VHH binders against q9w197. Designs and how they scored, part 20

Target 1, 300 residues: q9w197
Amino acid sequence: RLRLQDIPALTQDHCRMRDPAEVERIINEFVIGGPERMQIVSDFDYTITKQRTEDGGAVPSSFGIFNACQSLPENFKAETDKLYHKYRPIEIDPHMPIAEKVQYMIEWWTKSGELTSGFPFDQSEIDQIASKYTHALRDRTHEFFADLQRLGIPTLVFSAGLGNSVVSVLRQANVLHPNVKVVSNFLQFRDGLLDGFQQPMIHTFNKNETVLNETSEYYDLVHTRDHIIVMGDSIGDADMASGVPASSHIMKIGFLFDHVEANMKKYMDTFDIVLVDDQTMDVPRTLLSLIEKQHKLNLE
Key: E = the ipSAE of ESMFold2; O = the ipSAE of ESMFold2 at other seeds; V2 = 0.75 times the mean of E and O plus 0.25 times the DockQ between their complexes.

## First folded at step 7 (VHH; framework vhh_8ghr_2)

Design e7 (at its last look DockQ between E and O 0.01; V2 from the best seeds 0.00; counts 0 for: pae O 14.1 > 2, grease 25.1 > 24.2, placed apart)
Fold by ESMFold2 at other seeds, look of step 7:
Structure e7 (fold): chain B 300 residues (1-300), chain A 123 residues (1-123)
Amino acid sequence: as target 1 above (300 residues)
Amino acid sequence: EVQLVESGGGLVQPGGSLRLSCAASGFTISSSYYIGWVRRAPGKGEELVAYIYPESGSTYYADSVKGRFTISADISKNTAYLQMNSLRVEDTAVYYCARGYPSHYYSWGFDYWGQGTLVTVSS
């Protein structure tokens, strides 16, 4: 039986836990269950990508990569910026009920789709911009995804952003292995022109079982995998694995970077592990290492 | 210099109405800021009563005042208002107007406050 004191990555000052005993219990369940019961559900923007770089440079969101493409109509950036300034404050409002926010998120998505219609566009522009940010993934992301592939652990990248950007970054970083699936908002094309986004809309507050189906190919892959690691950088990410049986064991890892004091209580109430200004995959990788070690012992 | 000046407080009987005003200067309320009302009753903690995002028109109300209070903004006068109807004794407090700006991360704060206006509800 593992003790948290014997796991150096989890005893660091920036690694915070509301209930260390519960974290220890879940880790031991993961270790006992082995890799065949595991699945990963992770956000992309500022969860797989860094929130800050060492150089202090900006890391664009997945929509930010798209919005940087030069072939977009000249008024496109101004119009999308107007939408961002209107809706982003609502999205991140700490007091507004989620039910009220959802109507504004639908409005934002709908208006964004209208702006993103009726002109030619080529995925290669996204690929060109994305190539500049493959080094802006969390440190040791390459190793983390390699380990997941080797252990056969299904990995869902679940994003309310733009999937065309997500896929491009992951592919060019050489981490988009066969066990990785991306569920996100994707561009729709008709007759060589953009035609908004593919339905259904994914927003911060419906990244859960609402957009996943029991009959999907993904469900068939993971329905027996009730040991789940959830990774996110926002409160809305914590519910990405909703709908699993109550007997499931879920470890929720939250990456907290900005306004730490103001956000600490809410993150601690929401995530099992809160990592303050951690721009690495070291904690998730440590969990995989513990699972792999016991798996090898069981095979002996 | 950013300033927020409250007015409209006073003494009123239960069931009565008051309208509070918050005149802003040094910034435009049509920008990304939200305008909020916070109240502090003697011996009690602070309560966020309501706020408005003037650009989107979106509002928030505490459950304790929902259906009785209405927040609005007049961008041309750079002023926010709190219409307080069906007042109760428990609404007695000093009411502060405050400016808020959400960060790009899930964090909020008020950076400028008015001096407060006293509302007293008593028979």
Scores: ipSAE 0.000, ipTM 0.259, lowest interface PAE 14.1, mean pLDDT 85
Fold by ESMFold2, look of step 7:
Structure e7 (fold): chain B 300 residues (1-300), chain A 123 residues (1-123)
Amino acid sequence: as target 1 above (300 residues)
Amino acid sequence: EVQLVESGGGLVQPGGSLRLSCAASGFTISSSYYIGWVRRAPGKGEELVAYIYPESGSTYYADSVKGRFTISADISKNTAYLQMNSLRVEDTAVYYCARGYPSHYYSWGFDYWGQGTLVTVSS
């Protein structure tokens, strides 16, 4: 019943689709199914936060917020930078088999945990740094999360970053409502000292059903909801809902900002909707509004 | 140092009311943390009763207490409240105030807990 051409947010030049007819079909399935069949799975870094600000200011990653804390040992940043420069090229290597990459990601996580051990740290310092970046969320994020809460739609923020930072930003931006769950890497403490990260490790290649099996309570809550919006800024984010039944309807939204020309084909092959340099929540909000509008009409 | 101190528990008859208070120190309740009430009945596990995000006013209530209990916060007094009306025998429990911080396993978990206050509902 809905036609894509009658949905203004989806007709913008920066909104790209490999298969517009398939997008239209999925939107109509969402609208027919209503909010009770919906769930959201979203990355955090550069998906809920902006990829760029209007004035060119920095948008730190969730680990970047932690690394800015003053109480960290004086050489902490230098040592974590060494690990980043060693392992990041492996993470993004286009030719290395994923099974081999996984071994290096485990190595990276283990060494990062060792660096993040044996000294005092107060989580409130993360809160202090994070407070400076609540303005760096995508435009209309506050409205988007309010809509999700009003519609009772479970929302998973699924991040391979640092959950302590993710939670702090979301809470201080007043968007961490009861329907929102954060699955991420969290700091572990013992006797007031940092003791690495809580298990299980979350990395680029296990942001899927593998990790979610460790969170069985949440998994049971949302498995009956087979209409899914997935949001991410990297190719790996597209698989965050891969554990759902094959009969599920999934809309994958990809935010493309970096190296647009080089990445366009891969993003178009992977995501149903590719948003080029879009620093807003307008497209996902539009999907929610269509679902809500029809739901209200059906009740009348 | 983060501390939460509960008060207002006691003995009450079915159908009665109590108001629990949770005085916070070491942080401001206008922060990004949630304040919640968790209860533990004798021989039972923990039940999340209610939760408030003081800055936005967003609230959550367990189905067992909806319409009977109201959670609120007074930022100027750094205190959260649980108004419990139409009390039933099954509401008998130790009530803990807690500061909410999402854990690895779900969107909210509690990182600091009060000592608890006993609520007894009986004839």
Scores: ipSAE 0.000, ipTM 0.179, lowest interface PAE 13.8, mean pLDDT 84
ESMFold2 (binder alone), look of step 7: mean pLDDT 82; pTM 0.829

Design e8 (at its last look DockQ between E and O 0.01; V2 from the best seeds 0.00; counts 0 for: pae O 15.7 > 2, placed apart)
Fold by ESMFold2, look of step 7:
Parts: sequence; structure tokens; C-alpha cells
Structure e8 (fold): chain B 300 residues (1-300), chain A 123 residues (1-123)
Amino acid sequence: as target 1 above (300 residues)
Amino acid sequence: EVQLVESGGGLVQPGGSLRLSCAASGFTISSNYYIGWVRRAPGKGEELVAYIYPSGGSTYYADSVKGRFTISADISKNTAYLQMNSLRVEDTAVYYCARGYPSHYYSWGFDYWGQGTLVTVSS
């Protein structure tokens, strides 16, 4: 039986837990079940990518990579910025009901799709820009994904960003192994021109069961793999594994970087483990190593 | 119709070499597909041996074969290859060529498989 006090990565000052006994319980359930019951569900932007570099620099989002492409129409950035400034305050409004926010997110996505239509575009532009960010992934991401592949653990990268960028960064970083699936917003093409985004639309408030219901293979997978690690950098990411059976064990890891003191209570109420200004994969990697090593020892 | 046809298997002595080919039809390997080789040895489960993203040239090798096997692709022939050097008895298996797509909503890993080609390493 594992104790939290014997797991150095989980006793660090920046590793916060509302209920350490519950974290310990879930870890031991994961160990009992072993790698064959595990799955990973992770956001991409500022969850697999760093929230900041060591020198304090910013990391662009998956849409930021697209917006840096040179072939975009001359007014494209200005028009997308207008949409951002209109809808972003609504998205983050602490007082507006989520049902009302959803209607605005649909409007934002629809208008963004109209703006992202009617001109030629080649994936190679995204690949060129994305190549600059293969070194902006959290420290030891390469090792984390290699371990997931070796252990046969299905890994869902679930992103409300731009999937073309997500796939490009992960592939060029040599971490997009066959056990990894990306569910995100992808560019749609018609007659050689951009035609908005492919359905279904993914936004902050439907990164959950609603979108995943349209991927019936996911539910078959969830039914057999009910030990889940969820990773995210925003409150909305905590629900990415909704719809799993009530008997499931879920460990929710939140990466908190911005406005730490103001956000701490909300993150602690939402995530099982809150990592403050942690730009690594060390905690999730530690969980994997415990699951593999202790499970094997129990079988001997 | 998507098809993958393996060839190049056979009997070889330990220390020898073989080159497997995977001819693809019904899709272009230059896209965002990855092409992999998976082997199944007698009495063992499946092992992902190697894969390649032909468009970008990104590759992966299992620890058991790294340094001995090389995966490659020839986009003009729509074909992927597995060069197997310094073969060992434990490399004996049926080798399957397979295709996958990282953003496919309906499957994990590989969505199309070849019929397999037998590689036997024995003296």
C-alpha cells in the first residue's frame, strides 16, 4: 500500500491538494488496476505546452499558430481580434449563466468559421510555424508520451483550440504515437479552399460528454478503462471525462499559473491535485511509474 | 478501397537481414497518416515495432529493435519499408503493416491492417 509521504513528487510545496487522503486512495486504486485500466484525457494549450518558458516568455496557443501563417488575408487578424474582444469577456464572465454563454460561443464559432472561409490555405504553413514550438512542451513530455505508448495507455488530447496545430506540434515533437488521439476543431476544405471548421464544434463548455458522444469508440474504450487521469489548465477542463461510470476513479490535475492567489480556492475545489507554476510532466509521470512498478510487484 | 500489402518475409539465419515492404493503395501515404509495423510472435501478444509519418519523416522504434531496424517510406511508390538487420531468433513473428490517423473519431491506433508476412529467424 502506497502512502503519499513516500512519494516525493507529491510532497513538494507547489503541489496542493484539498483532500490528500482521497488522492492517496485513488493512486492505490490505480495501482491495483494497473496500466490496462488506465486512460489519459488532457487539454493541449497550456497543459501539454508550457504556460511560460524558463525566461518568462509566452507560448502561443494552437489558434495563435494558425494566426501567424503568412497566407492569411490581410485583414484576417484584425477581424479575428474583433471577435475575440467581443466574445472572450463573455466566455470568462463569472456571473453569466453557462447556458447563455453557450449561445455566444456558438455565435463566436460560427462567425470565426465564416471568416476562415473562401481562400486557399496549405497545412504546410501551420507545420512551419508549429516547428518553433516543439521545444515549448512541458519538461519531460517526450518521456511521458513514450511511457504511455510503451504501457499501451490510450491518450486523448481534447482541445477547444485548432487541431491542425495540435497534431502538427505533437507529431513534430515525436510524441504523437498511435495510442494518442486528438479531438479538436479542424479546418474544413471545399474545392481547394478553406470552408470554416469541421463538425462538431468544440468550445470551452462542451469539452465533455456531449462532444464525445459522437465518438462511439470512445465510450467503448471508457467502459473498459475506468481509471482516468485528467489534465488541464482551466476550470472547464475538469469535466473532460464526464459520462464515465460512477464506479470510475478519476484523478484531476490542474496546472495553475495565472492569478494564483485569486484562483487557488476555485482550482482546489475543482482539481484533486493543483500544481502551481509547474512547467513539467513530473507529477503525471510519477503516477505512471507508480502504477507500472507497484502493480508488477503485486503480481509477483 | 484502402489496402496494405506486405511482402519480403521469409526464413533467415540469426544475424541476417530482411527488408519488408508495405504497398499502400486507396490512399496517399504522403498525408497525415502514420504507417506502422506490428508483430505477433508465437505465444505473445502484439508489439508495435516501428512507425513513420511519411510526410514529416518522424519515426518511432520499440526498444527491442532500436539500432537494428529502420523504417522508411517512398512517397512516389506509395510504399513503406522496414529494414531489419542483425536479426535474432526472438524477432520471429508475423509482421503486419498498419495505417493510423491521429484525429480519427472512430478508432484508436490503427484503422487498416495488412494480411501479415511471416519472418522466421532460425539456424
Scores: ipSAE 0.358, ipTM 0.746, lowest interface PAE 3.9, mean pLDDT 87
Fold by ESMFold2 at other seeds, look of step 7:
Structure e8 (fold): chain B 300 residues (1-300), chain A 123 residues (1-123)
Amino acid sequence: as target 1 above (300 residues)
Amino acid sequence: EVQLVESGGGLVQPGGSLRLSCAASGFTISSNYYIGWVRRAPGKGEELVAYIYPSGGSTYYADSVKGRFTISADISKNTAYLQMNSLRVEDTAVYYCARGYPSHYYSWGFDYWGQGTLVTVSS
């Protein structure tokens, strides 16, 4: 039986846990179950990409990569800023019922799609901008994804951002292996012109089983792979695997960087492991290493 | 109808070379599709040997074949290739080509497979 004190990556000061005994229990369930029961669900923006770089360079969001494209209409930024200022306060309002917020999120998505319509656009612009940020992935992301592919662990990159950017960054970084799938908002084209975003819309309040329950393949996956690592940088990311059976074992890893003191309690209440200013994949990699060791022992 | 047809397998001595081809039909190889080679040795499970994102040129190789095998694609011929050099007895397997697309999120791995071509490396 593994003990947390024997796992150096988990005993560092920046690695915080509300309930270390529960983390230890889940790790041991993962180790007993092996890689064949594992799956990964991860956000992209500021979860796979860094929240800060050592040289202080900007790390754009997946929409930020799109917004940097030169062929966008001159007034595009101003119009998207107007939508942001109208809807963002609603999105984060602590008092408005979620059912009411959902209607405003649908309005926001619809109007954003209208702004992103009716002009030519070449995907290669996204690829060109994205190529500049393949180095801005968390340290050892390449190794993490290589191990996931080698161990046959299905990996879902689940993003409310722009999937065209997500795919471009991951592919150019050589981490978009066949076991990795991206669920996100993708650009739609009609007759060579942008035509908004493909259905369905993914936003803060449906980034969960609501979007993922479209086919029986997801249901089959969660039945056979009920040991789940969830990774995110925002409170809302903790629910990305909410459609799994109640008997599942889920490890929720949260990356906390901004306003640490103000956010610490809420992150600690939400995530099983909170990593403060950790710009690496070292903790999730450590979990894989422990699981792999048991798998090798079981193979003869 | 999506189809992948392998060719180029056969018998070769250790140290020899073979080039496998994977002719695609029913779709155009593109930067967002990936084409891979998977092998199954007698009595063994499947091993991902290599894959490529054709228009982007991004490639992957299993450690067991790095430096000896090269994956490539010719978009104009809608064909992917696996150049196998310095072949060893342990490379003996049926080799399958396969296709996938990263945004089809319920099809883990590859969604279309070829019929396979046998490679035998023996003295």
Scores: ipSAE 0.344, ipTM 0.737, lowest interface PAE 4.1, mean pLDDT 87
ESMFold2 (binder alone), look of step 7: mean pLDDT 83; pTM 0.841
ESMFold2, look of step 9: ipSAE 0.058; ipTM 0.603
ESMFold2 (binder alone), look of step 9: mean pLDDT 83; pTM 0.846
ESMFold2 at other seeds, look of step 9: ipSAE 0.000; ipTM 0.127

Design f1 (at its last look DockQ between E and O 0.01; V2 from the best seeds 0.00; counts 0 for: pae O 15.2 > 2, placed apart)
Fold by ESMFold2 at other seeds, look of step 7:
Order: sequence, then C-alpha cells, then structure tokens
Structure f1 (fold): chain B 300 residues (1-300), chain A 123 residues (1-123)
Amino acid sequence: as target 1 above (300 residues)
Amino acid sequence: EVQLVESGGGLVQPGGSLRLSCAASGFSFSSEYYIGWVRRAPGKGEELVARIYPGSGDTSYADSVKGRFTISADISKNTAYLQMNSLRVEDTAVYYCAREYRPYVFTHGLDYWGQGTLVTVSS
C-alpha cells in the first residue's frame, strides 16, 4: 500500500490537495487496477502546452495559432476580438442561468463561423506557425505520451479550442500516437474555402459527457476503463469525465497559474491535486510510474 | 478602439534604472486581460519580459529579468509600469506594451501592441 509521504513529487509545496487521504486512496485503486483499467482525459491549451515558459515567451492558444495566419482577411482579428468582448463577460457571469448562457454561446459560435467562412485557407499555414511552438509543451510531455503509448492507455485530448492547431502541434511534437484521440472544434472546408466549423460545437458548458456521448467511437474504446486521470487548467475541465459509472475512480489534476490567489479556493474544492505554476508533466508521469511498477510488484 | 502608448525610454548606463509607462485606452484594466511588456532587440525575436493581471496583481517575469524588473499597474489611471533596475547592455531593446487574453475561440495571446519605446543601455 502506497503512502503519499513516500511519493516525493506529491509532497512538494506547489502540489496542493484538499483531501490527501482521498488522493492516496485513488492512487492505490489505480495501482490495484493497473494500466489496463486506465484512461486519460486532458485539455490542450495551457494544460498540455505551458502556461508560461522560462524565457518569458508567449504561448499562443490553439485559436491563437490560427489567428496568426497571414492569409486571414484584413480585420479578422479585430472582428473576432469584438465577439470576445461581447460574449466573454456573459460566459463568466456568475448570476446568469446556464441555460441562458448556452444560447449566447451558440450565438457566439454562429457568428464566429460566419467570420471564418468564404475565403481560401490552407492547413499548411497552421502547420508552419504550430512548428514554432512544439517547444512550448510542458516539460517531459514527450516522455509522458511515450509512456501512455507503451502502456496502451487511451488518451483523449478534449479541447474547446481549434482542433486543426491541436493536432498540428501534437503531430509535429511527435506525441500524437495511435492511442491519442483529439475531440475539438475543427475547421470545415468546401471547395478549398473555409465554411465555418464542423459540428458539434464544443464550448465551456458542453465540454463534458454530452459531447463525448455523441462520439460513439470513443465510448467503444474506453467503456471498460473506469480509472481516469483528468487534467485541465480551468475549473470547467474537472467535469470532462462526468457521466462515468459510479464505481469509477477519477483523479482530477488542475494546473493553476492565472489569478492564483483568487482561484486557489475554488481549484482546491474542484480538483484532487492542484499544481501551482507547475509547467511539467512530472506529477502525471509519477502516477503512471506508480501504476505500472507497483501493480507489477503487487501481483508477485 | 484599443490603444496602448508607451513612454519613459532612453539612454542609461549599465547598473542604472529606468521606469517605463503604458497608458491604455479603449478597455479597462479591471477586465479579463493581462498587460505585458515585450522587448525586441535588433535582429532578435520577441521576448515577453513581464506581465501583470491588474485586477489581482498577479505577476510573472522572464528568467532574464527576475529580481531586476518589477511590473505594476494603477487601475485608476489605466496605466501599467515597468521598473527596470540593475540594467545591463543586453537589456537594450525596443520595449512594447501589449495586451493579452485567451478566448477559447479567436485570439493568440498578445493582441494589441503599443508603438514601442527604445531603451539603450550603454557605457
């Protein structure tokens, strides 16, 4: 039986837990079940990519990569910024009912699709820009994904961002292995022209089992894997694996960087492990290592 | 219209100090945006030197300037500052004030930039 005090990565000051005993219990359940019961569900932007780099360089979002493309119409950025200024306050409004917010998110998506329609665009421009940011993944991401592939652990990258950018970065970083699936918002093309985004829309309020249930191929892959690591950088990410059986064990890892003081309490209430200004994959990797090695030792 | 106007650049000796200002208009510092200082040395790429979220006071710095530079904001004046101490020759650059936000749909981080202010560190 593993004890947290004997796992150095989990005893560091920046590694916070509301209930260390519950974290310990879940880790031991993961060890009992082994790699064959595991699955990973992770956000991309500022979860697989860094929230900051050591040299202070910018880390663009997946839509930020798209918005940097030179072939976009004049004023494209200004028009999308106008939509952001209108809808972002609604998205974060603590007093508006979620059902009403959803209607505004649909409106935001619809208008964004209209802006992203009717002009030529080539994926190669996203690829060129994305190539500049393969170094902006969390430290030891390559090792983490290599371990997931070696252990046969299905890995879902679940992103409300732009999937064309997500896939491009992961592929060029050589981490988009066969066990990795990307669920995100993808560009739609008709005759070489952009035609908005592919359905279904993914936004803050449906980034959960609602969208995942609509992707039956994913269900077939993971329906027997009831030990789940969820990774995200916002409190909405904690629900990405909602709807799994009650017998499931879920470890929720939150990467906290923005507004640390203001967000600490709600991150601690939401995630099982909160990592403050941690720009690495070291904690997830430690969990994989424990699962593999201690499971084998327990079987002996 | 979003505008950022830098001031306070100039010539200083190594070891000296300088304070840059960034006056913002067209948005409030109490919004969901960071304010950053980006520098560009001749023939070099862009480096995000420091950033602040004015609403909370959260800050971060590039390793190259930690302990020497301090970013701050005055919400009532809608102005951000970069206090640069213990300046080195390699700090010579054009310094830009920039706004950063991360909507899930359509931005790439740093979206609006000032005109820049030149800082020259030379003996």
Scores: ipSAE 0.000, ipTM 0.170, lowest interface PAE 15.2, mean pLDDT 83
Fold by ESMFold2, look of step 7:
Structure f1 (fold): chain B 300 residues (1-300), chain A 123 residues (1-123)
Amino acid sequence: as target 1 above (300 residues)
Amino acid sequence: EVQLVESGGGLVQPGGSLRLSCAASGFSFSSEYYIGWVRRAPGKGEELVARIYPGSGDTSYADSVKGRFTISADISKNTAYLQMNSLRVEDTAVYYCAREYRPYVFTHGLDYWGQGTLVTVSS
C-alpha cells in the first residue's frame, strides 16, 4: 500500500492537495487496477504546452498559431480581436446563467466561422509556425506519451481550441501515437476554400461528455477503463470525464500559474492535485511509473 | 492542396443505376482518413450515405441506402466510387465526396469536401 510521503514528486511544496488521504486512496486504486483500467483525458493549451517557458518566450494558444499565419486576410486578426473583446467577458462572467452564455458562445463561434470562410488556405503554414513551439511542451512530455503508448493507455486530447494546430504540434513533437486521439474544433474546406469549422462546436460549456459520442469506436476502447487521469489548466477542464460510471476513480490534476493567490481556493476545491508553476509532466509520469511497477511485480 | 472532384452524376429513371467517382489529389489514401459520400436533397440537411476506410476496406452505410449503394476505393488511382443501384426518386440530391480525419473520431468531422455532383431520379 503506497503512502504519499514515500512518493517524492508528490511531496514538493508546489504540489497542493485539498485531501491528501483521498489522493493516496485513488493512487492505490490505480496501482491495484493496473494499466488496462487506465485512460487519460487532457486539455492541450497550457496543459500539454507550457504556461511559462524558462527563457520568457511566448507560447501561443492553438488559435494563436493559426492567427499568426501570414496568408490570412489583411484584417483577419483585427476582426477576430473584436469578437474576442465582445464575447470573452461573457464567457467568464460569474453571474450570467449558463443557458444565456451558451447562446452567446454559439453566436461567437458562428461569427468566427464566417470570418474563417471563403478564401484559400494552405495548412502547411500552420505546420511551419507550430514547428517553432514543439520545444514549448511541458518537460518530459515526449517520455510521458511514450510511456502511455508502451502501456497501451488510451489518451484523449480534448481541446476547445483549434485542432489543426493541436495535431500539428503533437505530430511534429513525435507524440501523436496511435493511442492518442484529438477532439477539438477543426477547419473545414469546400471546393478548396476554407468553410469555417467542422460540427459540432466545442466550447467551454460543452467540453464534457455531451460532445463525446458513446457510439464511436473510441468509446468501445475506453468504456471498460474506469481509472481516469484528467489534466487541465482551467476550472472547466475538471469536468472532461464527468460522464463515466459513478464507480469510476478519477484523479484531477490542475496546472495553476496565473493569479495563483486569487485562484488557489477554487483550484483546490476543483482539482485533486494542484500544481503551482509546474511546467513538467513529472507528476502524471510518476503516477504511471507506480502503476507500471506494481503491474510488473504482479506478472513475476 | 487537398481536393476532391466528383463526377458521374446525371438523370436516371427510377430503378436505374449510376456510378459516382471521387478523384482525390493533394493526399494519398492511407490509414489516417475515411472517405465518405454525403448527399443534400432540396430542403433537407446533409446525410452521410456511405463511408469507407481505404486501408482496410471497412465500410458503413446509412439505413436509407443499405443494400442498394456500394462504396469502394482504388488506392492506386486515389479514387473512391459510389455504385448506386435501384435508384428511387427520394435519392435525388447533390452528392458530395468528403474526407474524415481519424484523430478526431468522436465527432466524425469531414474536413475536405468536393464541389458536388447532381443526381436526378425522375421518370
Scores: ipSAE 0.022, ipTM 0.546, lowest interface PAE 7.6, mean pLDDT 86
ESMFold2 (binder alone), look of step 7: mean pLDDT 81; pTM 0.827

Design f2 (at its last look DockQ between E and O 0.21; V2 from the best seeds 0.00; counts 0 for: pae O 15.5 > 2, unsure alone 63.6 < 65, placed apart)
Fold by ESMFold2 at other seeds, look of step 7:
Structure f2 (fold): chain B 300 residues (1-300), chain A 125 residues (1-125)
Amino acid sequence: as target 1 above (300 residues)
Amino acid sequence: EVQLVESGGGLVQPGGSLRLSCAASGFSFSSEYYIGWVRRAPGKGEELVARIYSGSGSTSYADSVKGRFTISADISKNTAYLQMNSLRVEDTAVYYCAREYRPHWYVFTHGLDYWGQGTLVTVSS
């Protein structure tokens, strides 16, 4: 039975836990269950990518990569920015009922789709912009994804951003292995022209099983895997695995960077492990190594 | 230029058979594309009745046509077919051939990007 005190990565000052005993319990369940019961659900923007670079440089969002493409219509960015400034405050409003917010998110999606329609677009432009940011992934992301592949652990990258950018960054960084699936908002094409985004829309309030179809190829891969690591950088990411049975064991890892003092209580109440200004994959990698070590011993 | 050209529609009695053809040009059948048949009946929405992934031969069918319709492809002719047997009055529709882009390394669902002009199938006695 493992103790947290014997796991150096989890005893660091920036690694915070509301309930260390619960974290310890879940780790031991993961270790006992082995890699065959594991699945990973992770956000992309500022979760797999860094929240900050060493020298303070910017890391674009997945939509930011798309918006940098040169073939977009003359006023595309300006019109997209107008929609953002109208709807973003609604999305993050702490007091508006979720049902009302959903109506505005549908409106935002519809208008964004209209802007993203009726012109040709070559995905190679996304690849060209994305190539500049393959080094902006969290330190040891390459090793983390290699470990997941070696252990056969299904990995869902679940993003409300732009999936075309997400895939491009992951592929060019050589981490998009066969066990990795991306569920996100993808560009739709009709007759060689952009036609908005594929259904269904993924937004903050349906980034859960509501979007995932039970008959989908993804469900077939993961329906028996009830030991889950969830990784995110925002409070809303904590619910990405909410559709699993109540008996499931879920470890929620939150990456806290913005306004640490103001957000600490909310993050501590929401995530099992809160990592303050941690730009690495070291904690999730440590969990995998513990699982793998015991798994190898059991095979002997 | 990507083109899909359907043929083989017409009038048939209930219980009869038709074979629809979809000649593709501007792209080759490959591991990156599915070819599908979509129908639109009067006053109804679109229904994807069949599709084929020509690289593996994998097929899928709507429940409404399983066991009666068979989709196939001839890679050498760059042509897909829909064999429609045991036709019913409710199969009356305009049938469209459509292409779906499916790169193996990302999710691209429900992305029928090129459509044919459609061919009318009428089932009546």
Scores: ipSAE 0.000, ipTM 0.139, lowest interface PAE 15.5, mean pLDDT 84
Fold by ESMFold2, look of step 7:
Structure f2 (fold): chain B 300 residues (1-300), chain A 125 residues (1-125)
Amino acid sequence: as target 1 above (300 residues)
Amino acid sequence: EVQLVESGGGLVQPGGSLRLSCAASGFSFSSEYYIGWVRRAPGKGEELVARIYSGSGSTSYADSVKGRFTISADISKNTAYLQMNSLRVEDTAVYYCAREYRPHWYVFTHGLDYWGQGTLVTVSS
């Protein structure tokens, strides 16, 4: 039986836990269950990509990569900024019921699709821009995804951003292995012209089982896997696996970088492990290593 | 340029057999595409009767043809086949070869994006 104090990666000062005993319990359930019960659900922007680089440069979001493309109309950024300033305050409003927010998110998505329609776009531009940021993934991301593939662990990259950018970065970084699935907002094309986004729409409030229950292929992949690691950089990411049975064991890892002091309490209340200014995959990778050891011991 | 070309249609008696071919160009069957056969009978809509996932070789069939039709692919020839046995009059239709892009990371259905010109199958005495 593992004790938390014997896992050095989890005793570091930047690794915070509201309930270390619960983390310890979940780790031991993961180790007992082995790789065949595991699945990973992770956000992309600032979760697989770094929140900061050593030189202080910005890491673009998946939409930021798209917005850097030359094929976009000259006023595209200004128009999308207008939508952002209208709908973002609604998205983050602490008092509005989620049911009402959903109507505004549908409106935002619909209008964004209209802006992203009716003009030519060279899809290879996304690849050209994305190639500049394959080195901006968290340290040891390549090793982390290689371990997941080797262990046969289904890995969902679940993003409310732009999936075309997400896929491009992951593919060029050589981490888009067969066990990796991407759920995100993808561009729709008709005869080389942009035609908005593909269904279903993904926004902050449906990044959960609601969107995922619409596909039998994904359910077949994960329905027996009740040991889940969830990774995110925002409070909303903690609910990405909310539709699993109550008997499931979920480890929620939150990457906290911005406004650490102001955000610490709500991150600690939301995530099981909060990693402060950690730009690596070392903690998730440590969990896989522990699980792997038990699997190998079972094989004897 | 993506192209799908069907062949092998014709007139056959009930209980007989035909083999349809779908020669593809402009893409590889091993590049994570589903290849399917869709038929349109007179006065009816389109029915997907069989499909094969070119990456894994897994297949599925409409209930109306299960046990009688077999879809297969020869990756080296970039060609899909539909073996149709125990043919019935209701199998009379124009048969289209079509593809759907389904890379391994894609979760949601996308729809059939390229179609052949069709090949006529007539089952009658």
Scores: ipSAE 0.256, ipTM 0.697, lowest interface PAE 3.1, mean pLDDT 87
ESMFold2 (binder alone), look of step 7: mean pLDDT 79; pTM 0.803

